# VH-VL binders against Putative bifunctional riboflavin kinase/FMN adenylyltransferase (ribF): the designs that were tried, part 4

Target 1, 179 residues: Putative bifunctional riboflavin kinase/FMN adenylyltransferase (ribF), of Geobacillus thermodenitrificans (a4it50)
Amino acid sequence: MKVHEANQGLTLPGSVVAIGAFDGVHQGHQAVLRQAVERSRQLGVESVAYTIDPPPRCRFQGSRMLTTLQEKLDRFAVLGLNHAVVAHFDERYAARRVDAFIRELTALNPREVIVGQDFRFGRNREGDVALLRRHFPVRIVQTVCCADGQRISSTRIRELIERGEWEQSTVLLGWPLSS

## First folded at step 4 (VH-VL; framework fv_axatilimab)

Design s43 (from x6a with light chain Y92D)
Fold by ESMFold2-Fast, scan of step 4:
Structure s43 (fold): chain C 179 residues (1-179), chain A 123 residues (1-123), chain B 107 residues (1-107)
Amino acid sequence: as target 1 above (179 residues)
Amino acid sequence: EVTLKESGPALVKPTQTLTLTCTFSGFSLSTSGVGVGWIRQPPGKALEWLANIYWDDDKYYNPSLKNRLTISKDTSKNQVVLTMTNMDPVDTATYYCAHRGYDFWSGYPFDYWGQGTMVTVSS
Amino acid sequence: DIQMTQSPSSLSASVGDRVTITCLASQGISNYLAWYQQKPGKAPKLLIYDASSLESGVPSRFSGSGSGTDYTLTISSLQPEDFATYYCQQYDSYPLTFGGGTKVEIK
């Protein structure tokens, strides 16, 4: 897997791009990422994970990260991604307009963009997948639930970790916890 | 259009508990990255942040007031409720609720505010 | 906690004047700074976010600048409706904190 900073301007002749914060790369994230890998193989193009560090939730809500950036990248590699593109929050990203993000994605020449059900881009309801769909074919991966019917999410995993429920959090995460 | 409106008692006696409700429209607290906060302003003084609640029920409190504050939401009713225990005359202020959030690319300050509700604490 | 020091606390100005208000953070806030306008008896209204981005519907005479710990709000040509109190706010980290306010009064 090749790792790129978003500000480097990666260009590809064709790709399938999974976009998300992917904090923890939990089972729900794995569904998104695995679909990108499988779809890229079907189309004969490169697979790309487009992520941001730190995750927006951690940056703006102060929640702790479930993985370091390196752990996240290692997990992308295990899942079979060809490329990772990492964006960072800094003064430039905070001031960026939606057009800059669309231009970066366009350079990857996506045959398909894959996002989770909770993906949001933009302040109002128009900042959902409708905006992306104007530019790219978009596939939404449905919510993944555990055996008890509850949604698998970074929130729930963080809550389990806070309670010291390590074995249950490991099951939902789908990876051994770092020592 | 996004709107928020605060409701609650105009007068509270010292030692009582204040309960304020924020009712909103134009957005949902089921939407990923969306939050609502409470801010107060004593007469003639600066703004002071009190608490935030987010779509995923994460809650944050001002440390100076944390043991007195509880924030909760009812997503289906488009309401956020703040309670503050052991009211004192120094808590006399206009109380505001306001929208904020984040998306994949950016965080937002309080971009839409309610009109505010004046709470006077007096015997 | 991040302390926000706003200066001046008040100023007197005339219509057409250039007005500058400064906000100093006790630590770096990575441009996560907003400016609000508040008129007597009214709720604050967002003017500027991310230190320099103009909120939709806000007149172009308002601008924000700065980085790190030092931020500025400028009104290039003051209008009658601009007499108000202005507040800065950091949203980099909890607790969220506001400046003390700057009252812009008629000269």
Scores: ipSAE 0.474, ipTM 0.797, lowest interface PAE 2.2, mean pLDDT 87

Design s44 (from x6a with light chain S93D)
Fold by ESMFold2-Fast, scan of step 4:
Structure s44 (fold): chain C 179 residues (1-179), chain A 123 residues (1-123), chain B 107 residues (1-107)
Amino acid sequence: as target 1 above (179 residues)
Amino acid sequence: EVTLKESGPALVKPTQTLTLTCTFSGFSLSTSGVGVGWIRQPPGKALEWLANIYWDDDKYYNPSLKNRLTISKDTSKNQVVLTMTNMDPVDTATYYCAHRGYDFWSGYPFDYWGQGTMVTVSS
Amino acid sequence: DIQMTQSPSSLSASVGDRVTITCLASQGISNYLAWYQQKPGKAPKLLIYDASSLESGVPSRFSGSGSGTDYTLTISSLQPEDFATYYCQQYYDYPLTFGGGTKVEIK
C-alpha cells in the first residue's frame, strides 16, 4: 500500500475510493473498506482509503483515539487497499473544505465512491451524499450491527474501553486492542 | 424552524446538583452530523463552553469541569440533559443549549441557540 | 487549551463608523473561528463562521478576515441595531473557547 498526503496531489487513471475517519478500523469500517477493495477488483482499478488524521472529534488533548495513524494505515494494508490518502485539518482553509475535498477526489478519477450511511461533509446535514453524487457515483454501505441489533461505532467502542469492557471492545473492533 | 429551549430550576442551593433539560425541534439527534452543546455565561462575563453530545452518543466535556458534568440525550423525546454536581455561587449564570453541525473534518460553530435559563446559586 | 484574546474590551462608536474587533488565538486554528453578536438579555447570534463566511441572513456590512492566530471582525458602517457585545470562538480543538468579548457602545 502507498501512503499519500492529501495536499501532495495523488492522481490516478481510475479508482474506487472509500471515505471515512476510520478510527479503530472497526467491523463497521471494515465493511466499507472491504466493499471498496471488492469493487476495485471488479472494475479493474485501484482502491483508495481517504481518511483524516487526527479523527475530527479526537482533536483534543487527552483524546480517546482507537488507533494511532500508523496502526490505522497497517489495518488498511491488511484489508488490501492499494492507496491511503491522509488529510490533515491544519493543511486546509476551513472555508474551502468542500471545494478542496471535491478537487482532491476528482484527481483520483473515482469510478465509485463508497461511504458509510453516517457519512457527513460540510454544513449541509441532508446533502453530504447528494453533494458527492453531483460529482461521482456513490455507494452507501449500510450500518453493521452486532448480535443484539445495536450499531457498531467508534463512539460505542470508546465508551466500552472507558468502562473497562475490553472483551466486548475487541469483538467490535475485530483487532487486538492497542495500548 | 430550528428551535431550542432550556428548562430547569431558577434557584439552586450550594452543594446541590443542577439538572437542565434542552428540548428542541426542527432537527433530530438520530441524524448523522448533529450535536447539541451547553454554554454558560455568568452575569456580565464571557461565554464558557461546558459539554457537547452528538448523534452517535459521543460526549465531550470542558476539562476544568469534567468531574462535575454529565451530558445525556433522549433521541425519541428530542431532549438533551446536562447535570452538574456540587453547585457553588460562582456557578451562577445563564445556561444555554445550542445546535452544532459536524462533518468528518470537524465540527461547526453553534448556529442556533436557546433563549437561555438563568440559574442562581444562593443559600 | 487554546486561549482566545479579544481586543478591545469595549469601544465607543457612532452610527456610520467603521468598527474593527480583533481576536488572537494562542496557537494556529486554521480558520476554525466564529463571531457572535449578543444583545443585552438575548442569546448570542452567529454572524461569521470559518473566519470569513457570512451566516445566512446576516447583513453584508459584517465581514471576517484573518488566518493562523490573528482574526478580525469588521462592521463597515455601524447601524443602531449593531450596538452589542461581540464574541469570537475557536472550534479547532477541544475545549471550545471564547474570547472575552468586545462591547460596542454608543458614542
Scores: ipSAE 0.290, ipTM 0.733, lowest interface PAE 3.9, mean pLDDT 85

Design s46 (from x6a with light chain L96W)
Fold by ESMFold2-Fast, scan of step 4:
Structure s46 (fold): chain C 179 residues (1-179), chain A 123 residues (1-123), chain B 107 residues (1-107)
Amino acid sequence: as target 1 above (179 residues)
Amino acid sequence: EVTLKESGPALVKPTQTLTLTCTFSGFSLSTSGVGVGWIRQPPGKALEWLANIYWDDDKYYNPSLKNRLTISKDTSKNQVVLTMTNMDPVDTATYYCAHRGYDFWSGYPFDYWGQGTMVTVSS
Amino acid sequence: DIQMTQSPSSLSASVGDRVTITCLASQGISNYLAWYQQKPGKAPKLLIYDASSLESGVPSRFSGSGSGTDYTLTISSLQPEDFATYYCQQYYSYPWTFGGGTKVEIK
């Protein structure tokens, strides 16, 4: 896997791009990322994980990160991603307009953009799946639920870890926890 | 169009628990990034943030009041409820609920506010 | 907690005047600052977010500037409907905090 910073101006002749914060790369994130790998293979193009670091919740709310950036990148590589694009979430990036994000994605020449059901982007959440579909073919991956039917999320995993529920946390995460 | 409206008692006695309901339309609290907060304003004084609740049930409280505050949501009713225990005359204020956006790009402040509901605490 | 100090607490101005209100944070808040307008008996209305971004529907005479700990709201040519109390708010970190307010009164 090759790692790029968002501001490096990565261009590709064709790609499938999965977009998200991907904190922990839990099973819900893995569904999005694996779909991108599978679609890229079917279309004969490169797979890209476009990730934001640090996750916005961790920046604004002081929540613990489930993975370091390097751990996140290692997990992308294990899942078979060809490229990772890291968008460093800071004040400048947070202030970016919808059109700047669209231009950045356009340089990757996406044949499909893969996102989770509740994906939003740009300041004030002014960008959504409908806006993305005006520019790119978008595939929405259904929410992944655990065996008891509850949604898998980074917030839920953090709560389990805080409560010391390591086995359940590991099951939802799908990776060994740090020793 | 986003609208919010607060409801609850106009008068509360000291030591009682206040329960306020925010009923909203034009957005869903199941939408990723969306949150609702509570803010109060004593007569002639500044605004004071009380609590936020988000689409994923993540909750934040003003530390000065944390042991007295509980925020919850009922997405099927489009409602957010705030409870505050052990009311005191100093808690007399207009209480507002407000919508906030939040996405993976940036945090967003309160863009739409309810009209506010006046709560007077007296014996 | 981050303390937000507004100055002045009140000012008197005439229609057509340039009005400047200042907000000082006790620590750097990286432009996570909003400005609200509140008219008597009404809820606050968002004017500016991220220190300098104008909320949709807000007249262009309102502008925000600043960085780090020092921020300003400017009204370039005061109109009759602008007589109100203005509040700044930081949303850099919890707890969210507001300034003490600046009342803009007719001369």
Scores: ipSAE 0.006, ipTM 0.486, lowest interface PAE 12.2, mean pLDDT 82

Design s47 (from x6a with light chain Y94F)
Fold by ESMFold2-Fast, scan of step 4:
Structure s47 (fold): chain C 179 residues (1-179), chain A 123 residues (1-123), chain B 107 residues (1-107)
Amino acid sequence: as target 1 above (179 residues)
Amino acid sequence: EVTLKESGPALVKPTQTLTLTCTFSGFSLSTSGVGVGWIRQPPGKALEWLANIYWDDDKYYNPSLKNRLTISKDTSKNQVVLTMTNMDPVDTATYYCAHRGYDFWSGYPFDYWGQGTMVTVSS
Amino acid sequence: DIQMTQSPSSLSASVGDRVTITCLASQGISNYLAWYQQKPGKAPKLLIYDASSLESGVPSRFSGSGSGTDYTLTISSLQPEDFATYYCQQYYSFPLTFGGGTKVEIK
C-alpha cells in the first residue's frame, strides 16, 4: 500500500475510494473498506482509503483515538487497499473544506465512492451525499451490527475500553490488541 | 419545521438531582450527522455549554461538570434527557436544548434552539 | 479550554449606525466560530457560522470576518430589532465555549 498526503495532489487514472475517519478500523469500517477493494477489482482500477488524521472527534471534541495513524494504515494494508490518502487538519483547508475535498477526490478519478451509512458532509440535517453524487457515483454501505443486534461503532468500542472490557472491545474491532 | 422544547421541574432543592427532557420534531436522532446539546444561562450571565449527544450515541460533557452530568436519548420518542446531580443555588439558570449538525470533518454550531426552561435551586 | 473574550461588554448605538463587536480566542480556532443574537427572555438565534457564513433568513446587514484568534461581527446599519445581546462561540475544540456577550443598547 502506498501512503499519500491529501495536499500532495495524488492523481490516478481511475479508482474506487472509501471515505471515512476509520478510527480503530472496526468491523463496521472493514465492511466499507472491503467493499472498496472488491469493487476496485471488479472495475480493474486502484482502491483508495481516504481518511483524516487525527479523527475529527479526537481533534475537535476530545475523544480517545482507537488507533495511531500508523496502526490505521497498517490495517488498511491488511485489508488490501492499494493507496491511503491522509488529510490533516489545516487552517486553509478548514476554510475551504468543500472545494479542497472535491478537488482532492476529483484527482483520483473515482469510478465509485464508497461511504458508510453514517457518512455525511455539510451541516444539512438530513445528511448529505448529494454533493458527492453531483461529482461521483456514490455507494452507501449499510450499518454493521454485532451478534446481539447492536451497532458496531467507535463510540461503543471506546466505552468498552474505558470500562476495562477488553475482550468485548477486541471482538467488535476484529483485530488482536497490541502487546 | 424544526422545533425543540424543554420540560422539567421549575424548582429544585439543594442536593437533589435535576432531570430535564428535550422533545423535538422536524428531525430524528437516527439521522447521521445529527446531535442535540444542552446549554444553560444563569440570570444576567453568559451561555455555558453542558453536554452533547449524537445520532451514534456519542456523548460529550463539559469537564467542569462531567461528574454531575448524564445525557441520554430515546430516538423512537424524539427525546434527549439530561440529568444533573447535587444541585446547588449557583445552578439556577435557564436551560436550553439545541440542534447541532456534525460531518466527518467537524461539528457545526447550534442552529435551532428550544425556548428554554427556568430552573431555580432554592431551599 | 479555549477562552472567548468579547469586547466591548456593552455599547450604545443609534438606528442606522455601523456596529462592530470583537471576539478574541485564547488560541487559534481556524474559523470554527459562530455568532448568536439573544433578545431579552428569548433563546439565542444563530446569525453567522464558520466565522463568515450568513445563516439562512438572517438579514444581509449582518456579516462576520476574521481568522486565527481575532473575529468580528458587523451590523452595517443598525435597525430597532437589532438591540440585543450578541455572543460568539468556538466549536473548534472541546469543550465548546462562549464569549461573555456584548449588549447593544439604545443610545
Scores: ipSAE 0.369, ipTM 0.768, lowest interface PAE 3.2, mean pLDDT 86

Design s48 (from x6a with light chain Y94W)
Fold by ESMFold2-Fast, scan of step 4:
Structure s48 (fold): chain C 179 residues (1-179), chain A 123 residues (1-123), chain B 107 residues (1-107)
Amino acid sequence: as target 1 above (179 residues)
Amino acid sequence: EVTLKESGPALVKPTQTLTLTCTFSGFSLSTSGVGVGWIRQPPGKALEWLANIYWDDDKYYNPSLKNRLTISKDTSKNQVVLTMTNMDPVDTATYYCAHRGYDFWSGYPFDYWGQGTMVTVSS
Amino acid sequence: DIQMTQSPSSLSASVGDRVTITCLASQGISNYLAWYQQKPGKAPKLLIYDASSLESGVPSRFSGSGSGTDYTLTISSLQPEDFATYYCQQYYSWPLTFGGGTKVEIK
């Protein structure tokens, strides 16, 4: 897997792009990422994981990240992604986030963009999935629930870890816990 | 149309716990990217942020007040509740709840506000 | 915490005047700055977000500018309904912080 910074101007002749924060690369994230890998194989193009680091809500509050950036990248490689594009929270995106994001994705020449149900990249209607669909074919992956019918999320996994529920957190995460 | 309304006691005695409820319409805390925050304003003074809660139950507190604050939500009732322990006369203020979103890049500003509820702390 | 210093604390102006209010952050906030208007006894109302984007329904005489640590709110031609207190707010990092406010009074 090749790793790129979003500002380096990666250009591809064709791709399938999965987009998300992917904190922990839990079972729900794996559904999105595996679908990108399978679709890229079907279309004969390269698979890309587009991620942001650190995850937005973890940057300034004392929230625990479920993975370091390197652990996240290692998990993308295990899942079969050809490329990772890492976007960093900084001044480059503050004033023109929506336009800059669309330009970055356009350079990847996506045959399909794959996102989770909760994906939003701009305020109000300006940066929603409907706008993405004007530029690219978009596939929305449904929320993954555990056996008790509840949603799998990074927040829920962090809460289980904080409560010492190690076995349940490992099941939802789908990877061994590391120190 | 988005509306929010605060409710709670107008008078609180020193050392008591304050409980405030924000009831809203026009949005749901089951919708991704949606959050509600609490902000207060002492008479004639500046605005001070207290706490936020988001659709995924993620919670944020002002560090200066964190040990005194608890924020929770009841998504089915369209309500967010703030509790603040050990009230003091300096906590006399108008308390507001407000809508705030979050996306892939960052949070948004507070774009819809309740009318505010005045809480006076005195014996 | 990021400290927001607003100046002036108050000003007197006449209808038709150009009014400029300054907000300084103690560190760079990458344009994650909002401006609010508050009238006596009322809740704040969002005017400007992302330093320069005008909120829907807000008159075009309001504008925001700036970058890094230095931001301004400008009212190009003050109207009677604009006499209020104005607050800046950073939402770049936790905790969220507001400026001390600028009261715009009739001269």
Scores: ipSAE 0.266, ipTM 0.732, lowest interface PAE 3.9, mean pLDDT 85

Design s49 (from x6a with light chain Y92S S93E)
Fold by ESMFold2-Fast, scan of step 4:
Structure s49 (fold): chain C 179 residues (1-179), chain A 123 residues (1-123), chain B 107 residues (1-107)
Amino acid sequence: as target 1 above (179 residues)
Amino acid sequence: EVTLKESGPALVKPTQTLTLTCTFSGFSLSTSGVGVGWIRQPPGKALEWLANIYWDDDKYYNPSLKNRLTISKDTSKNQVVLTMTNMDPVDTATYYCAHRGYDFWSGYPFDYWGQGTMVTVSS
Amino acid sequence: DIQMTQSPSSLSASVGDRVTITCLASQGISNYLAWYQQKPGKAPKLLIYDASSLESGVPSRFSGSGSGTDYTLTISSLQPEDFATYYCQQYSEYPLTFGGGTKVEIK
């Protein structure tokens, strides 16, 4: 897998792009990422994981990230992604982040963009999947639930870890204990 | 139209627990990318952020008020509740709840605010 | 915590004046800065987000600029309804922090 900074201007003749924060690369994220790999094989193009570091909600005193950036990238590689594009919180994105994001995705020439049901890249309803669909074909991957019917999320996994429920947290994460 | 309204007691005695409720309309905390925060302002002083809660129940607290704050939501009632323990006269302030959005990169600032509720802490 | 310092704490101006208010962050905040207007007895109102983006419905006489640690709010031609207290706020990291405020008073 080749790793790129978003600002490097990666250009591809065609791709399938999975977009998400992918903190922990838990089972829900794996559904999105595996779909991108499978679709890229079907279409004869390269697969791309477009992610952000640190994850948006982990910006505070101390870190609540489920994985380091390197652990996240290692997990993308295991899942079969050809490329990872990493966006960082910096001033390049602040004033025109929606426009910058669309430009970066356009350079990848997506045949399909794959996102989870919770994906948003704008402040209001217009900044969600509907706006992406104006520019690219978009596939939404359904929410993944555990055996009790509850949604699998980074927040829930962090709460289990904070309570000392390590065994349950590793079940939802779907990876061996990371450190 | 997005509206938020704070409710709770106007007077609290020292050492008591304050409970404030934010009731809102025009948005839902079941919508991805939506959050609600609490901000306070003592008379004649600057704004101070207290806590945020998001659609997926993720919670953040101001560490200067460590262990005194609890934030929770009832998505079906369109309500967010803030609890603050061990009230002191210095906690006298107008308390606001406010809406903020989130997207792939980060949160947005507070774009819609409640009118505020004045809480006085005195014997 | 990121400390936000506003200057000046107050200023006096006349209708039609150009007004500038500055906000200094104790560390880089990558343009994750908002400006709010607050009138006496009322809640703050968002004017500017992402340092320079005008919130919908806010008059074009308001503009924001800056990068890194140094930011400014400019009112190009002050109107009677603009006499208020203005606050900056960083949302780069938790805890979210506000500046001390700048009161814009009639001369």
Scores: ipSAE 0.372, ipTM 0.781, lowest interface PAE 3.4, mean pLDDT 85

Design s5 (from x6a with heavy chain F104Y)
Fold by ESMFold2-Fast, scan of step 4:
Structure s5 (fold): chain C 179 residues (1-179), chain A 123 residues (1-123), chain B 107 residues (1-107)
Amino acid sequence: as target 1 above (179 residues)
Amino acid sequence: EVTLKESGPALVKPTQTLTLTCTFSGFSLSTSGVGVGWIRQPPGKALEWLANIYWDDDKYYNPSLKNRLTISKDTSKNQVVLTMTNMDPVDTATYYCAHRGYDYWSGYPFDYWGQGTMVTVSS
Amino acid sequence: DIQMTQSPSSLSASVGDRVTITCLASQGISNYLAWYQQKPGKAPKLLIYDASSLESGVPSRFSGSGSGTDYTLTISSLQPEDFATYYCQQYYSYPLTFGGGTKVEIK
């Protein structure tokens, strides 16, 4: 897996791009990322994980991150991604506009962009799958639920960790908890 | 309520350095997604953005003036300071400080403004 | 730098008139455009953000529209208190830039 900064101008002749914050790379994220790998194999192009770090919610709302950036990249590699593009969520990225994001994705020549059902981008998360679909073919991956029927989310995993429910949080992550 | 107020000298001589202070209340520059900018307006002319500073101490300057501008903050005092070197009569203007926010993905325009302070540059 | 061109530079209108002010960006700004009202001797006041979103407390007679490079502020029925200069501003890219202003005289 090759790792790139978003601002370095990665260009590809074709790709399948999964986009998300991917905090923890939990089972829900794994569904998105595995689909990107599978689709890239079917189409004969490179797979890309486009990730924002730290996750926007952690930057602006002070939530705990579930993985370090390196742990996240290691998990992408285990899942079979060819490339990771890291967008560092700082003041420069926060000031970036929808057009800049679209130009960055366009350089990757996506045959398909894969996002989770709740994906948003742009100011106040006003951009969504419909806006992205104006520029690229988009595939939405349905939400993943655990055995009790509840959605698997980074928020729920943080709550389990906060409560000391380490074994349950490990099950939802699908990886050993990092110290 | 949110308020901002500019303070500094009313008169500056050519070649001197201008120092302006923005004192604010109702928000903190320790809060994620918060920034303060400086904008000026020469008499009878348009608004011109000068510089922004944010909660994480990230700084942005108007490139046409960057070599003359320094912006800094004192979060504990609720103050933002702008310095501008080598003042010239063409820098005569009302100087404003203003609040702006950021959310997950992008910035907001200036939503709260100080009253402005008039700076005249003359011998 | 993104240049913002406003037209007209000034206008006079009667109470009850529909007034439109145009703002043209030198490149696409993806609706990251604000409109401000400035009364004589006072600081600017935010009216519209994201090209078409009305700021809280601003009368509904003000509206914004447009996309790409071309944006418009409309006052549907001009009131005496609308005597002011209006400025557009892009916040798509640094440096942040303002239009030259449009002075609205109500007479």
Scores: ipSAE 0.012, ipTM 0.504, lowest interface PAE 8.7, mean pLDDT 82

Design s50 (from x6a with light chain D50Y)
Fold by ESMFold2-Fast, scan of step 4:
Structure s50 (fold): chain C 179 residues (1-179), chain A 123 residues (1-123), chain B 107 residues (1-107)
Amino acid sequence: as target 1 above (179 residues)
Amino acid sequence: EVTLKESGPALVKPTQTLTLTCTFSGFSLSTSGVGVGWIRQPPGKALEWLANIYWDDDKYYNPSLKNRLTISKDTSKNQVVLTMTNMDPVDTATYYCAHRGYDFWSGYPFDYWGQGTMVTVSS
Amino acid sequence: DIQMTQSPSSLSASVGDRVTITCLASQGISNYLAWYQQKPGKAPKLLIYYASSLESGVPSRFSGSGSGTDYTLTISSLQPEDFATYYCQQYYSYPLTFGGGTKVEIK
């Protein structure tokens, strides 16, 4: 897997791009990422994971990250992604983040953009990926739930870890916890 | 259109527990990146943040009040509830609930506020 | 906790004046700063987010600037409806904190 900074200008003749914060790369994220890998193979193009570091939730709320950036990238590689594009939210792109985001995605020439059911772009939007759909074909992957019917989330995994519920956290995460 | 409205008692006696309900429309707490917070303002004083709850049931409390505060949501009813134990006259304030959004790219501040509900703590 | 120090606590101005309000954070907040307007008996209204981004529907005479720890709200030509109390708020880290407020009074 090749890793790129968003500002490096990765250009591809065709791709399938999975977009998300992917904190922990838990089983819910894996559904999105695996779909991108499978679709890229079907279409004969490269697979790309587009992620942001730190996740906005962790940056402004101080929430604990489930993975370091390197651990996240290692997990993308295990899942079979060809490329990772890492966007760093910085002051320089704050006013133009929408423009920069669309330009970066356009350079990848996506045949399909894949997002999770919970993906949101733009304030006060409910499952509305209309902005992305104006530029690219978008596929939404269904939310993954555990046996009790609850969605798998980074917040829930953090709570289990904090309570010492290591077996349950490992099941939801789908990876062994690092020492 | 996003609207929020606070409800609860206007008068609370010292040592009692306050329960406030925020009822909202125009958004859902089933939507990824959506949160609701509680903010209070004593008469003639500044705004003070109390607690936030998010779509994934993640909760945050003001550390100065954490042992007294509980925030919960009922997503199906479009409601967020705040409880505050051991009320004291210094807790007399207008209590607001407010919406905040959060997308893949960025977090946002409180962009829509309820009208506020005045709570007086007096014997 | 990040302390937000707002200056001045009050000011008197006339219609057409340029008004400047300052907010100082006790540590860097990476532009995660909002400005609110509050009229007597009313809830706060968001004016500016991410230090300088104007909220939809807010008149262009309002602008925000600054970075790091030092932030400013400017009203370029004060209108009668702008007499209110203004608050800054950091949303960089918990606990979320507000400035003490600046009351803009008619001269």
Scores: ipSAE 0.167, ipTM 0.700, lowest interface PAE 4.7, mean pLDDT 84

